# VH-VL binders against Protein DJ-1 homolog C (DJ1C), part 2

Target 1, 167 residues: Protein DJ-1 homolog C (DJ1C), of Arabidopsis thaliana (Mouse-ear cress) (q8vy09r84to250)
Amino acid sequence: KKVLVPIGYGTEEIEAVVLVDVLRRAGADVTVASVEQKLEVEGSSGTRLLADVLISKCADQVYDLVALPGGMPGAVRLRDCEILEKIMKRQAEDKRLYGAISMAPAITLLPWGLLTRKRTTGHPAFFGKLPTFWAVKTNIQISGELTTSRGPGTSFQFALSLAEQLF

## First folded at step 1 (VH-VL)

Design A09 (framework fv_acasunlimab_arm2)
Fold by ESMFold2-Fast, scan of step 1:
Structure A09 (fold): chain C 167 residues (1-167), chain A 120 residues (1-120), chain B 110 residues (1-110)
Amino acid sequence: as target 1 above (167 residues)
Amino acid sequence: EVQLVESGGGLVQPGRSLRLSCTASGFTVSYNYMSWVRQAPGKGLEWVGYIDSGGSTYYAASVKGRFTISRDDSKSIAYLQMNSLKTEDTAVYYCAREVDYYGSGSFDYWGQGTLVTVSS
Amino acid sequence: DIVMTQSPSSLSASVGDRVTITCQASQDIDNYLAWYQQKPGKAPKRLIYDASNLETGVPSRFSASGSGTDYTFTISSLQPEDIATYYCQQYDYLPPWSYTFGGGTKVEIK
């Protein structure tokens, strides 16, 4: 099973690292892709994260799962990556799994139109950005192909749920 | 070359409405977060609100429910609709582009500002 | 809201002097801090982002440092064109969602 985890400047380290570690331990082939100009990315707490490839290498690849970490400005960096937006829209069109945690649902997925008729959770500070119909107060929410979760404190639960859905 | 130009400021009485425009050039306005920041005469800067690349809007508590931010992508214009104006809304209003690279959350380009005076 | 306390509110210095301005956040902002210069009658200009990164084209006499709740902005050798009001701004994602500015520091020549 192939999984994409994109990272950018300001990505939340716990969310990204837990996603990669848990999914790899479950047996997934995880590709970490930088949406920046370099493979090395500084996370939201100043930790240096090293991607496997630049996102441009992923443009034509099919993934069984794409999982988005949050963080600020990481979620904004992911949102503004045109290549990632096209990958995610194709993922949704093809009914393949995708997930987002913390700020990613409201900041990244909502602008791309990928929350329509989806029950979503996310970071409590960003609930005001979610349309009333779509916001739910849960630690994890599965809505069809989309899984969302709150933040660093729910990262393991989020990653384990995705692994369970993938296998 | 990025340019932002505000217009629509002026004198208005308390309780009335006014709409400000921010005309953008040199970039695609829908790809960036656009913020409004105000400055009362002789005072400091105060963030008002933003519209993100997807069109979602967020506001400072002081203006929530009264001000609305919108965007016309075909014209490359962002708007600030100000309703139920109060004398404490008197300020120079700046349109600012939120940087989408390193330092996202800060503002890399600003318009020159437009003065709004709310007085009887 | 995260409160940004900037000091001093004003200062007077001579050309060539070292000028230091401080900014304190009411809580840890993880280096999500920018510094702006505003000259009379003009819009603010970003000089520093992410606490210590200098904007391209900004003179090297401007620098900044800090972490957690305490941040500092320095002009190593004040020039006449540096006379302005300087503001810090936090953009940490901690709730509630909002950007807050420091009160500003007016830098004048003696």
Scores: ipSAE 0.000, ipTM 0.493, lowest interface PAE 15.1, mean pLDDT 87

Design A10 (framework fv_acasunlimab_arm2)
Fold by ESMFold2-Fast, scan of step 1:
Structure A10 (fold): chain C 167 residues (1-167), chain A 120 residues (1-120), chain B 110 residues (1-110)
Amino acid sequence: as target 1 above (167 residues)
Amino acid sequence: EVQLVESGGGLVQPGRSLRLSCTASGFTFGDYAMSWVRQAPGKGLEWVGYIYSGGSTYYAASVKGRFTISRDDSKSIAYLQMNSLKTEDTAVYYCARDLSEGYTYYFDYWGQGTLVTVSS
Amino acid sequence: DIVMTQSPSSLSASVGDRVTITCQASQGISNYLAWYQQKPGKAPKRLIYAASYLQSGVPSRFSASGSGTDYTFTISSLQPEDIATYYCQQSYDTPYGELTFGGGTKVEIK
């Protein structure tokens, strides 16, 4: 089972680390990819995170799951990565699992058009950006292939839900 | 009650420097990103720059390399350091806040503004 | 840069009239749009965020809608205190692109 976890400058450390740790413990082959020009990324709290590869190495790979951490400006860095956008749109089109936590649903997935007709949760501060009919105030929301969650405090629940769906 | 108060505006000669301050009260300053927006006399709004709670800064092309935004979270103050001032920098300068973990860039509170006049 | 084209540049209306202002983005902005009211000599105040959400404390006569590139702002029954210049603003490109405002619409009572 192959999993992609992209990171960028300002990625939320707890969300990224919990995703990687839980999914690796579950037996997934997790690739951490930097959307920056360097493998080393400074997270939202100043922690240095080292990616396995640059996102350019992932452009033609098929993943069973792509899970997006949030954080700021991390969610914006992910949004602005054309390679990641193409990977995510292909993921949705092929009906393969993808997930987003905290800022990522509203900041990253919404601009890419990947929340259309999906029940979605996210960070409380961004609830106003989510499509009103489809927004839900739950810690974890599964809507078909998409799983969303609220923030660092729900990171473990989010990662476990994804692992359960993957295995 | 959220309040933002700008200070430091005034008359300066072209080529000189000026520093503006934005003093915040009524909220946890460190949780919010701050922006500077200016308005030339009789003209519309123009974004100047932005500083995240973590200190990362972004600038409009028209001021990049000349203006620097900084913050002191212990004092709840944001600063705009303006160097190499030009006559076209003449404007009322507003500070505005945005939820840092939200980065909506929908500024919910603005200061009253401070006038900067650049002329010989 | 994303260009925000606001129309009309000015209008005069009577108290009680329905007033509509439009804002067109040069590309799709996925509802990353806010509307601000600026009264003479005062700082702007946010009325609308995320294209259609009314700011807490703002009267219900103000509303907004739109999607893609086309957005509208409406005052259902114009009041004297609504005399102001109104601006739309996109944040789709921020922070790596420019945050841009529309040119403004001056609303006056006739």
Scores: ipSAE 0.000, ipTM 0.490, lowest interface PAE 15.2, mean pLDDT 87

Design A11 (framework fv_acasunlimab_arm2)
Fold by ESMFold2-Fast, scan of step 1:
Structure A11 (fold): chain C 167 residues (1-167), chain A 118 residues (1-118), chain B 110 residues (1-110)
Amino acid sequence: as target 1 above (167 residues)
Amino acid sequence: EVQLVESGGGLVQPGRSLRLSCTASGFTFSNYWMSWVRQAPGKGLEWVGYIYTGGSTYYAASVKGRFTISRDDSKSIAYLQMNSLKTEDTAVYYCARGWDSEYYMDVWGQGTLVTVSS
Amino acid sequence: DIVMTQSPSSLSASVGDRVTITCQASQSIYSYLAWYQQKPGKAPKRLIYEASSLQSGVPSRFSASGSGTDYTFTISSLQPEDIATYYCQQYESYSPGTYTFGGGTKVEIK
């Protein structure tokens, strides 16, 4: 099972590291891709994160799961990556699993139109941005192919839910 | 036990109005959106409209402007106000519920017959 | 509007037979499709949601699959109590939200 976890400047460290660790321990082939010009990115708390590849190497790859960490400005960096946007839209169109935690649902997925008819949760501070009809205040929300979660404190639960769905 | 019971159906002349009620019991009504679906004699199912939690309404093109859906959460009742009735509105009218974050109907009432005839 | 084309309109089968009904959408509905059973004189009952999920309490002989525009509903071993009309229904259209049903398939026992 192939998984993509993109990271950028200001990515939330706990969310990214927990996603990668849990999914790799579950037996997934996880690729960490930088949306920046360099493999090494500085996370939201100043930790250096090292990606496996640049996102440009992933443009034509098919993943069983794409999971987005949050953080600021990490979620904005992911949002502004055109390559990642195309990968995510293809993921949704093909009905393959994707997930987003913390700020990623409201900041990254919502502008791309990937929350349409999806029950969605996210970071409490950004919950008000989510579409009212489909917004839910749960720690983990599964809506078809999309799984969303609240923040660093729910990272392990989020990653475990994705692993369970993948296998 | 979860129940939906429709009432208010009957014989009505073309051009007149009729109001249907859907009374809910056995669940927290305010957590569910409510839909109306009709079935003409010997024909298939046709969605009429729904009302979301809080009052937002959506209608099929065939009834838009003539039918109005409303709800009274304190009484656990949904209403379908039918104005300017046509003979082609003759049908059994069902109400159905959907959970707050679900987009499909799960529990249906038994239906009430509306006959529009001169 | 999304048009749902359901086939066949009717069928007759023997007890124990495998029965298959097909539903085709005029555009992709991303598995936002439910299947209903309506017995004579009764309200519809949902059997399947999100194309393949079996509603709790529904016998396992009922199953469904599909994606995109093409969907299938199967009764693996037809029982007398399965005499009914079966409908598919899409719930993909939204803003404004609209739902459409297939024309129905009447299942009768020989």
Scores: ipSAE 0.000, ipTM 0.461, lowest interface PAE 16.5, mean pLDDT 86

Design A12 (framework fv_acasunlimab_arm2)
Fold by ESMFold2-Fast, scan of step 1:
Structure A12 (fold): chain C 167 residues (1-167), chain A 120 residues (1-120), chain B 110 residues (1-110)
Amino acid sequence: as target 1 above (167 residues)
Amino acid sequence: EVQLVESGGGLVQPGRSLRLSCTASGFTVSSYYMSWVRQAPGKGLEWVGYIWSGGSTYYAASVKGRFTISRDDSKSIAYLQMNSLKTEDTAVYYCARDIYGEDFYGMDVWGQGTLVTVSS
Amino acid sequence: DIVMTQSPSSLSASVGDRVTITCQASQDISDYLAWYQQKPGKAPKRLIYDASNLQTGVPSRFSASGSGTDYTFTISSLQPEDIATYYCQQTYSIPPTEFTFGGGTKVEIK
């Protein structure tokens, strides 16, 4: 099972690390990809995170799951990555699993048009940006191939839900 | 048992306002999406807007800012308030119910329609 | 905005004929599509939802299929009471985007 976890400057460390750790322990082949110019990025709390590859190496790969951590400005950095946007749109078109936690649903997925007809949750501070009808105040929300979650405090539940869906 | 009945249509001059009513029976209106759909004479169906179970309203770009959808749950009536009417708004207006809850499945119950003619 | 294109715009067929109409979405709508029948002077009636599910009480001669951007509606053996205009509607878009109907297909008996 192949999984992509993209990271960028200002990625929320707990969300990224928990995703990688839980999915690897579940037996997934997790690739951590930097959307920046370097493999090493500084997270939202100043922690240095080291990616396995640059996102440019992932452009033509097929993943069973792509899971987006949040954080500010991490979610914005992911949003502005054209390569990642194309990967995510292909994921949705092919009905393969994808997920987003915290700021990522409202800041990253919504501008890409990937929340249409998806019940979604997200960070409380950005909940008001989600499509009004389908916004839900749950810790974990599964809507077809999309799973969303609230923030660092729900990271473990989010990762476990994705692992359960993947295996 | 389940039915919708529209009323309030008629002849109205451009620039004026008109309010349509949609009376529901046999179900709880606040539990459903209530949509307005119009059909110009000899033309196809055009979605106008809806109010969902939680009360939020959404409108087609052609009517946004001019039309308002509301409901009175105690009376089981949905309304379409039409302001700044244009000749292009001439149509039969239908109210319709979409499936209860979270998903759009299309409109399973329709009213008979009420004709609105905007002409000087 | 998602554009729905129906074809043909009209057709004439004999009682007992198989009738097929098509609906194409300008983008993938993931099976979120309904089909309606509108008889002259009447309100529309939903026949199909979620691309292929037949509404309770609708005769089995009506069926539909499709996925992605391409959808079809079929009447296996046309009856006189089936004279109507048929519309598809995408139910994929959520506010602030619009629901859209196809242009309709008028079915007439020869």
Scores: ipSAE 0.006, ipTM 0.519, lowest interface PAE 11.7, mean pLDDT 87

Design A13 (framework fv_acasunlimab_arm2)
Fold by ESMFold2-Fast, scan of step 1:
Structure A13 (fold): chain C 167 residues (1-167), chain A 117 residues (1-117), chain B 110 residues (1-110)
Amino acid sequence: as target 1 above (167 residues)
Amino acid sequence: EVQLVESGGGLVQPGRSLRLSCTASGFTFSEYDMSWVRQAPGKGLEWVGYIYTAGDTYYAASVKGRFTISRDDSKSIAYLQMNSLKTEDTAVYYCTRHSYSYGFDYWGQGTLVTVSS
Amino acid sequence: DIVMTQSPSSLSASVGDRVTITCQASQSISNYLAWYQQKPGKAPKRLIYKASTLESGVPSRFSASGSGTDYTFTISSLQPEDIATYYCQQYDSFPPYTGTFGGGTKVEIK
């Protein structure tokens, strides 16, 4: 099972590391891809995160799951990556799993139009940005192919839910 | 109805610590995220930090590692613990409530912190 | 880190004049921008959010528009009680970075 976890400047460390660790322990082939111009990025709390590849190497790859960590400006960096947007839109079109935690649902997925007809949760501070009729205040929300979650405090639950869906 | 009241400001020497409190009333405090914003004398507004309802915190780069935000929902109080104070931290500190519809919808009156020798 | 550039830093106008303030973001903020009014000696008050949505109870002479990186705030007919400093704030990339607020525009009556 192939999994993509993109990271960028300001990615939330707990969300990214828990996601990668839990999915790898479950047996997934996890690729960490930088949306920046280099493999090393500084996370939201100053930790240096090292990606496996640049996102440009992933443009034509098919993943069983793409899972987005949050953080600021990490979620914005992911949003502004055209290659990642294309990958995520293809993921949704093909009915393959994708997930987003914390800031990523409202900041990254919503502008791309990937929350349409999906019940969605996210970080409390950005909950007001989510579509009114589809927004829910749950810690974990599964809506078809999309799984969303609230923040660093729900990272382990989020990753476990994705692992369960993948296997 | 909705009120935020800051306290704890005062004169403090560089390198010392100070704790600010923000007492909330007129709403269900536990349901709202809170922020601290500061304004140096004659200068503009600068966001300091944020605490969401479940306790996760975020900080401006200028204060990261020195300032800590916490909350006591049973007392409807948010706190800003300021360590290793610098003269650049001199400002009026405002407590703000985050609305679900974006931005800071209510502000306190502010409390002045002066960091000077 | 998103930098907000607000102009002018100050202006002086007559009662009844149309006043325009601009705010430019260093990158697109998708209309996630608020405008605040701060009267001398007082805390700021939010007037507008999501670029153009007027807060309830705020006079209709205040309006705002914009998209992407460029935003404007207008007072159609300046009144004496509008003497204040006005700030824009982006909340597209918030938290954890400073630069959330513009530098402010001090509005004075001639």
Scores: ipSAE 0.000, ipTM 0.455, lowest interface PAE 16.0, mean pLDDT 85

Design I01 (framework fv_inotuzumab)
Fold by ESMFold2-Fast, scan of step 1:
Structure I01 (fold): chain C 167 residues (1-167), chain A 121 residues (1-121), chain B 112 residues (1-112)
Amino acid sequence: as target 1 above (167 residues)
Amino acid sequence: EVQLVQSGAEVKKPGASVKVSCKASGYTFTDYYIHWVRQAPGQGLEWIGGINPSGGSTTYRRKFQGRVTMTADTSTSTVYMELSSLRSEDTAVYYCARDEGYYDSSAFDYWGQGTLVTVSS
Amino acid sequence: DVQVTQSPSSLSASVGDRVTITCRSSQSLVYSSGNTYLSWYLHKPGKAPQLLIYKVSNRDSGVPDRFSGSGSGTDFTLTISSLQPEDFATYYCMQGTHWPYTFGQGTKVEIK
């Protein structure tokens, strides 16, 4: 099972690290890809995160799951990556699993049109940006191929849910 | 404890607009969605739309799109529904209701007392 | 829009009777998460509607045990095990799975 976890400057460290660790422990082949020009990126709290590869190497790969961490400005960096946007839209079209936690649903997925009629949760500070009918105040929300979660405090639940759906 | 209190009855002429208020108390206003439902004489309940008070995002049923506007004032814990270009068919009791959908129920657990809007010339 | 149809449109009953009201949807109400968003409301003239049951079978706080909900997919039932005087009312089911939210046409429970 192949999994993509993209990271960028300002990515939330707990969300990214928990995703990678839990999914690798479950037996997934996890690729961490930088959307920046370098493999090393500084996270939202100043931690240096090292990616396996630049996102340009992932453009033509098929993943069983793509999981987006949040953080600011990390979620914005992911949003502005055209390669990642194309990968995510292809994921949705093929009905392959994708997920987003914390700020990623509202900041990254919503502008790409990937939350239309999907029940979603996200960071409490950004609930106001989510569609009324589809925004829910749950720690984990599964809506077809999309799984969303609230923030660093729900990272473990998020990653475990994705692992269960993948295997 | 939890209460939704609506403004009083309104009588309007065709073509006018009406703005109904719904004041919430007894809970954290921004933690729940508020929806509007109406009942015309001799008819059943009809969902109009809803609002997330936290950011003001709205969802409206298609037939009301362009005529209905929902807003929220967090300083007074009040939601408003304004319906424009009124027709006689808009004569109904209008209810605001708190949506447990925020907690993954998609059900209306508390309702306002209702506001009768009469449209006649 | 998802059509929601109740049956019967009205029924006559006596205190102590078992009453069943059926709600049928034109599409499955099972969401991709596995949850089913079907709720039931009691409505009396001059009063606001009151939530009885949410997510098919969960009784709202303070709702008497005589009310129960069941069903799956497209077919749902509200049961009142022993009708009380305060239960003579119109009952509505509502689906919240698909946008827009839609109500059934109502079932009036009247005194025999």
Scores: ipSAE 0.019, ipTM 0.612, lowest interface PAE 7.7, mean pLDDT 88

Design I02 (framework fv_inotuzumab)
Fold by ESMFold2-Fast, scan of step 1:
Structure I02 (fold): chain C 167 residues (1-167), chain A 119 residues (1-119), chain B 112 residues (1-112)
Amino acid sequence: as target 1 above (167 residues)
Amino acid sequence: EVQLVQSGAEVKKPGASVKVSCKASGYTFTSYYIHWVRQAPGQGLEWIGGINPSDGSTTYRRKFQGRVTMTADTSTSTVYMELSSLRSEDTAVYYCAREWDYGEYFDYWGQGTLVTVSS
Amino acid sequence: DVQVTQSPSSLSASVGDRVTITCRSSQSLLHSEGKTYLSWYLHKPGKAPQLLIYEVSNRFSGVPDRFSGSGSGTDFTLTISSLQPEDFATYYCMQGTQFPYTFGQGTKVEIK
């Protein structure tokens, strides 16, 4: 089972690291991809994160799951990555799993049009930006192929839910 | 001891902006969200929005979107709410209130700031 | 938006009376993780609101045991077992299950 976890400058460390660790422990083949110009990325709290590849290496790969960490400006960096946007839209079109935690639902997925008719949760501070009919205040929300979650404190639950859906 | 102390009363003309402060003490400022709630004369409580002081991220009730801005200054442990394009119906007491992370309730409140909009 | 409705809008009571206030939501407040985010606040003119009950039935620190909350789903109740002079106030319920947070319109408990 192939999983993509993209990271960028200002990615939330706990969210990214928990996703990678839990999914790898579950037996997934996890690729960490930098949306920046280099493999080393500084997270939102100043931690240096080292990606496996640059996102350009992932453009033509098919993933069973793509999981987006949040953080600021990490969620904005992911949003502004054209390659990642195309991967995520293809994921949704093919009805393959994708997930987003914290800032990522409102900041990254919403502008790409990937929350249409999806029940979603997200970071409390950005929750008001989500479509009101479909916004829910759960720690984990599964809506078809999309799983969303709230923030660093729910990262473990989020990753476990995704692992359960993969296996 | 947890305290939220707000700035003093304001009198504004229609069309003006008002900026109310809420100074926090007695806890780790960045570990709790701060929300704003108002009460117009003779009416009930109305939630306006909230801010995460840790990263400055905000969420607003839709009717205030475009008119309200919330900011946080971690160096002074102070949250601000600015409301622009004031109307007479914005006359209200404005409260800041602390949300215990994922607790989904307001445990401590500021004393309130009366904002009067008069022509 | 989740609409929250309180009843009655006002009531008259005497010290020592048992007072019951009801709060109803337009949809279930049960969160998928098993919690129900319904809280109750006491508000007096010229003072800040104060938390009484959170997550349906938990009394906040320092709140007298005469205050109790109960309910599930869409129907919730705040009970004051023996009304004291300081309890004449307006009471509000609030749902925190989804944004925007919404308050009931308030129940004014006034002296008979």
Scores: ipSAE 0.000, ipTM 0.498, lowest interface PAE 14.2, mean pLDDT 88

Design I03 (framework fv_inotuzumab)
Fold by ESMFold2-Fast, scan of step 1:
Structure I03 (fold): chain C 167 residues (1-167), chain A 120 residues (1-120), chain B 112 residues (1-112)
Amino acid sequence: as target 1 above (167 residues)
Amino acid sequence: EVQLVQSGAEVKKPGASVKVSCKASGGTFSDYAIHWVRQAPGQGLEWIGGIIPIFGTATYRRKFQGRVTMTADTSTSTVYMELSSLRSEDTAVYYCARGYEDFWSGFDYWGQGTLVTVSS
Amino acid sequence: DVQVTQSPSSLSASVGDRVTITCRSSQSLVHSSGNTYLSWYLHKPGKAPQLLIYEVSNRDSGVPDRFSGSGSGTDFTLTISSLQPEDFATYYCQQSYSTPLTFGQGTKVEIK
């Protein structure tokens, strides 16, 4: 099972690390990809995170799951990555699993049009940006191929749910 | 097994408000969105809006914004649509219908319809 | 807003005829998930509308196999392979790709 976890400057460390650790322990082949110009990025709390590859190496790969951590400005960095946007849109079109936690649903997925008709949750501070008709105040929400979750405190539940869906 | 049952016909004067109910029975009420659709005499179907009962979240067609309110009482499995400042052009049969975003896109069950007549 | 337009507005047919109704949307109805949100309904006076087809080509439970849907992107077709007496009705297409949800103007299928 191949998984992509993209990171950028200001990515929330707990969200990224828990995603990678839980999915690798479940037996997934996890690739951590930087959307920046270098492999090392500084997370939202100042921790240095080291990616396996630059996102440009992932443009033509097929993943069974793409999981987006949040954080500010990490979610904005992911949003502005054209390569990642194309990967995510292809993931949805192919009906393959994808997920987003914390600020990623409202900041990253919403502008890409990937929340239309999806029941979604996200960080409480950005809940008001989610589509009103489908927004839900749950710690985790599965809507077809999309799984969303509230924030750093729900990272383990989010990762575990994705692992359960993948295996 | 799944049924949507609506309240009875209403006759209202211009400027009044009307509140139509839609009670769900049979299947799981809270897993679905309930939509409201109307048909004026000699006209086609027009979507008014929809609500997800378990979250109380609703969206409306812009034409009705400010005049329509949709609410849900999950304890009685009932959705309400209230339309205010009624005009003769609001004379129509109003239907509630069930939709489910993640499993199918169409409205699979419909209420029987409620005729609302606005006249002096 | 996403508009849908039906053709024809009405048609006359006999029992046993093959009937086709078309629906054209003002933009693509293909969602990022790969699903295409176009449905077809049958409506008779005095009764509630009835779902026939959802997501372009899927028949709702209990709908006879003479009803079929096809199409992609912006162009969609409802076909009734052999019209039955109970099929004389008005048919509506509907996009549920985005709010506001919109219906076509309807196609009335009348006895010849």
Scores: ipSAE 0.006, ipTM 0.539, lowest interface PAE 10.9, mean pLDDT 87

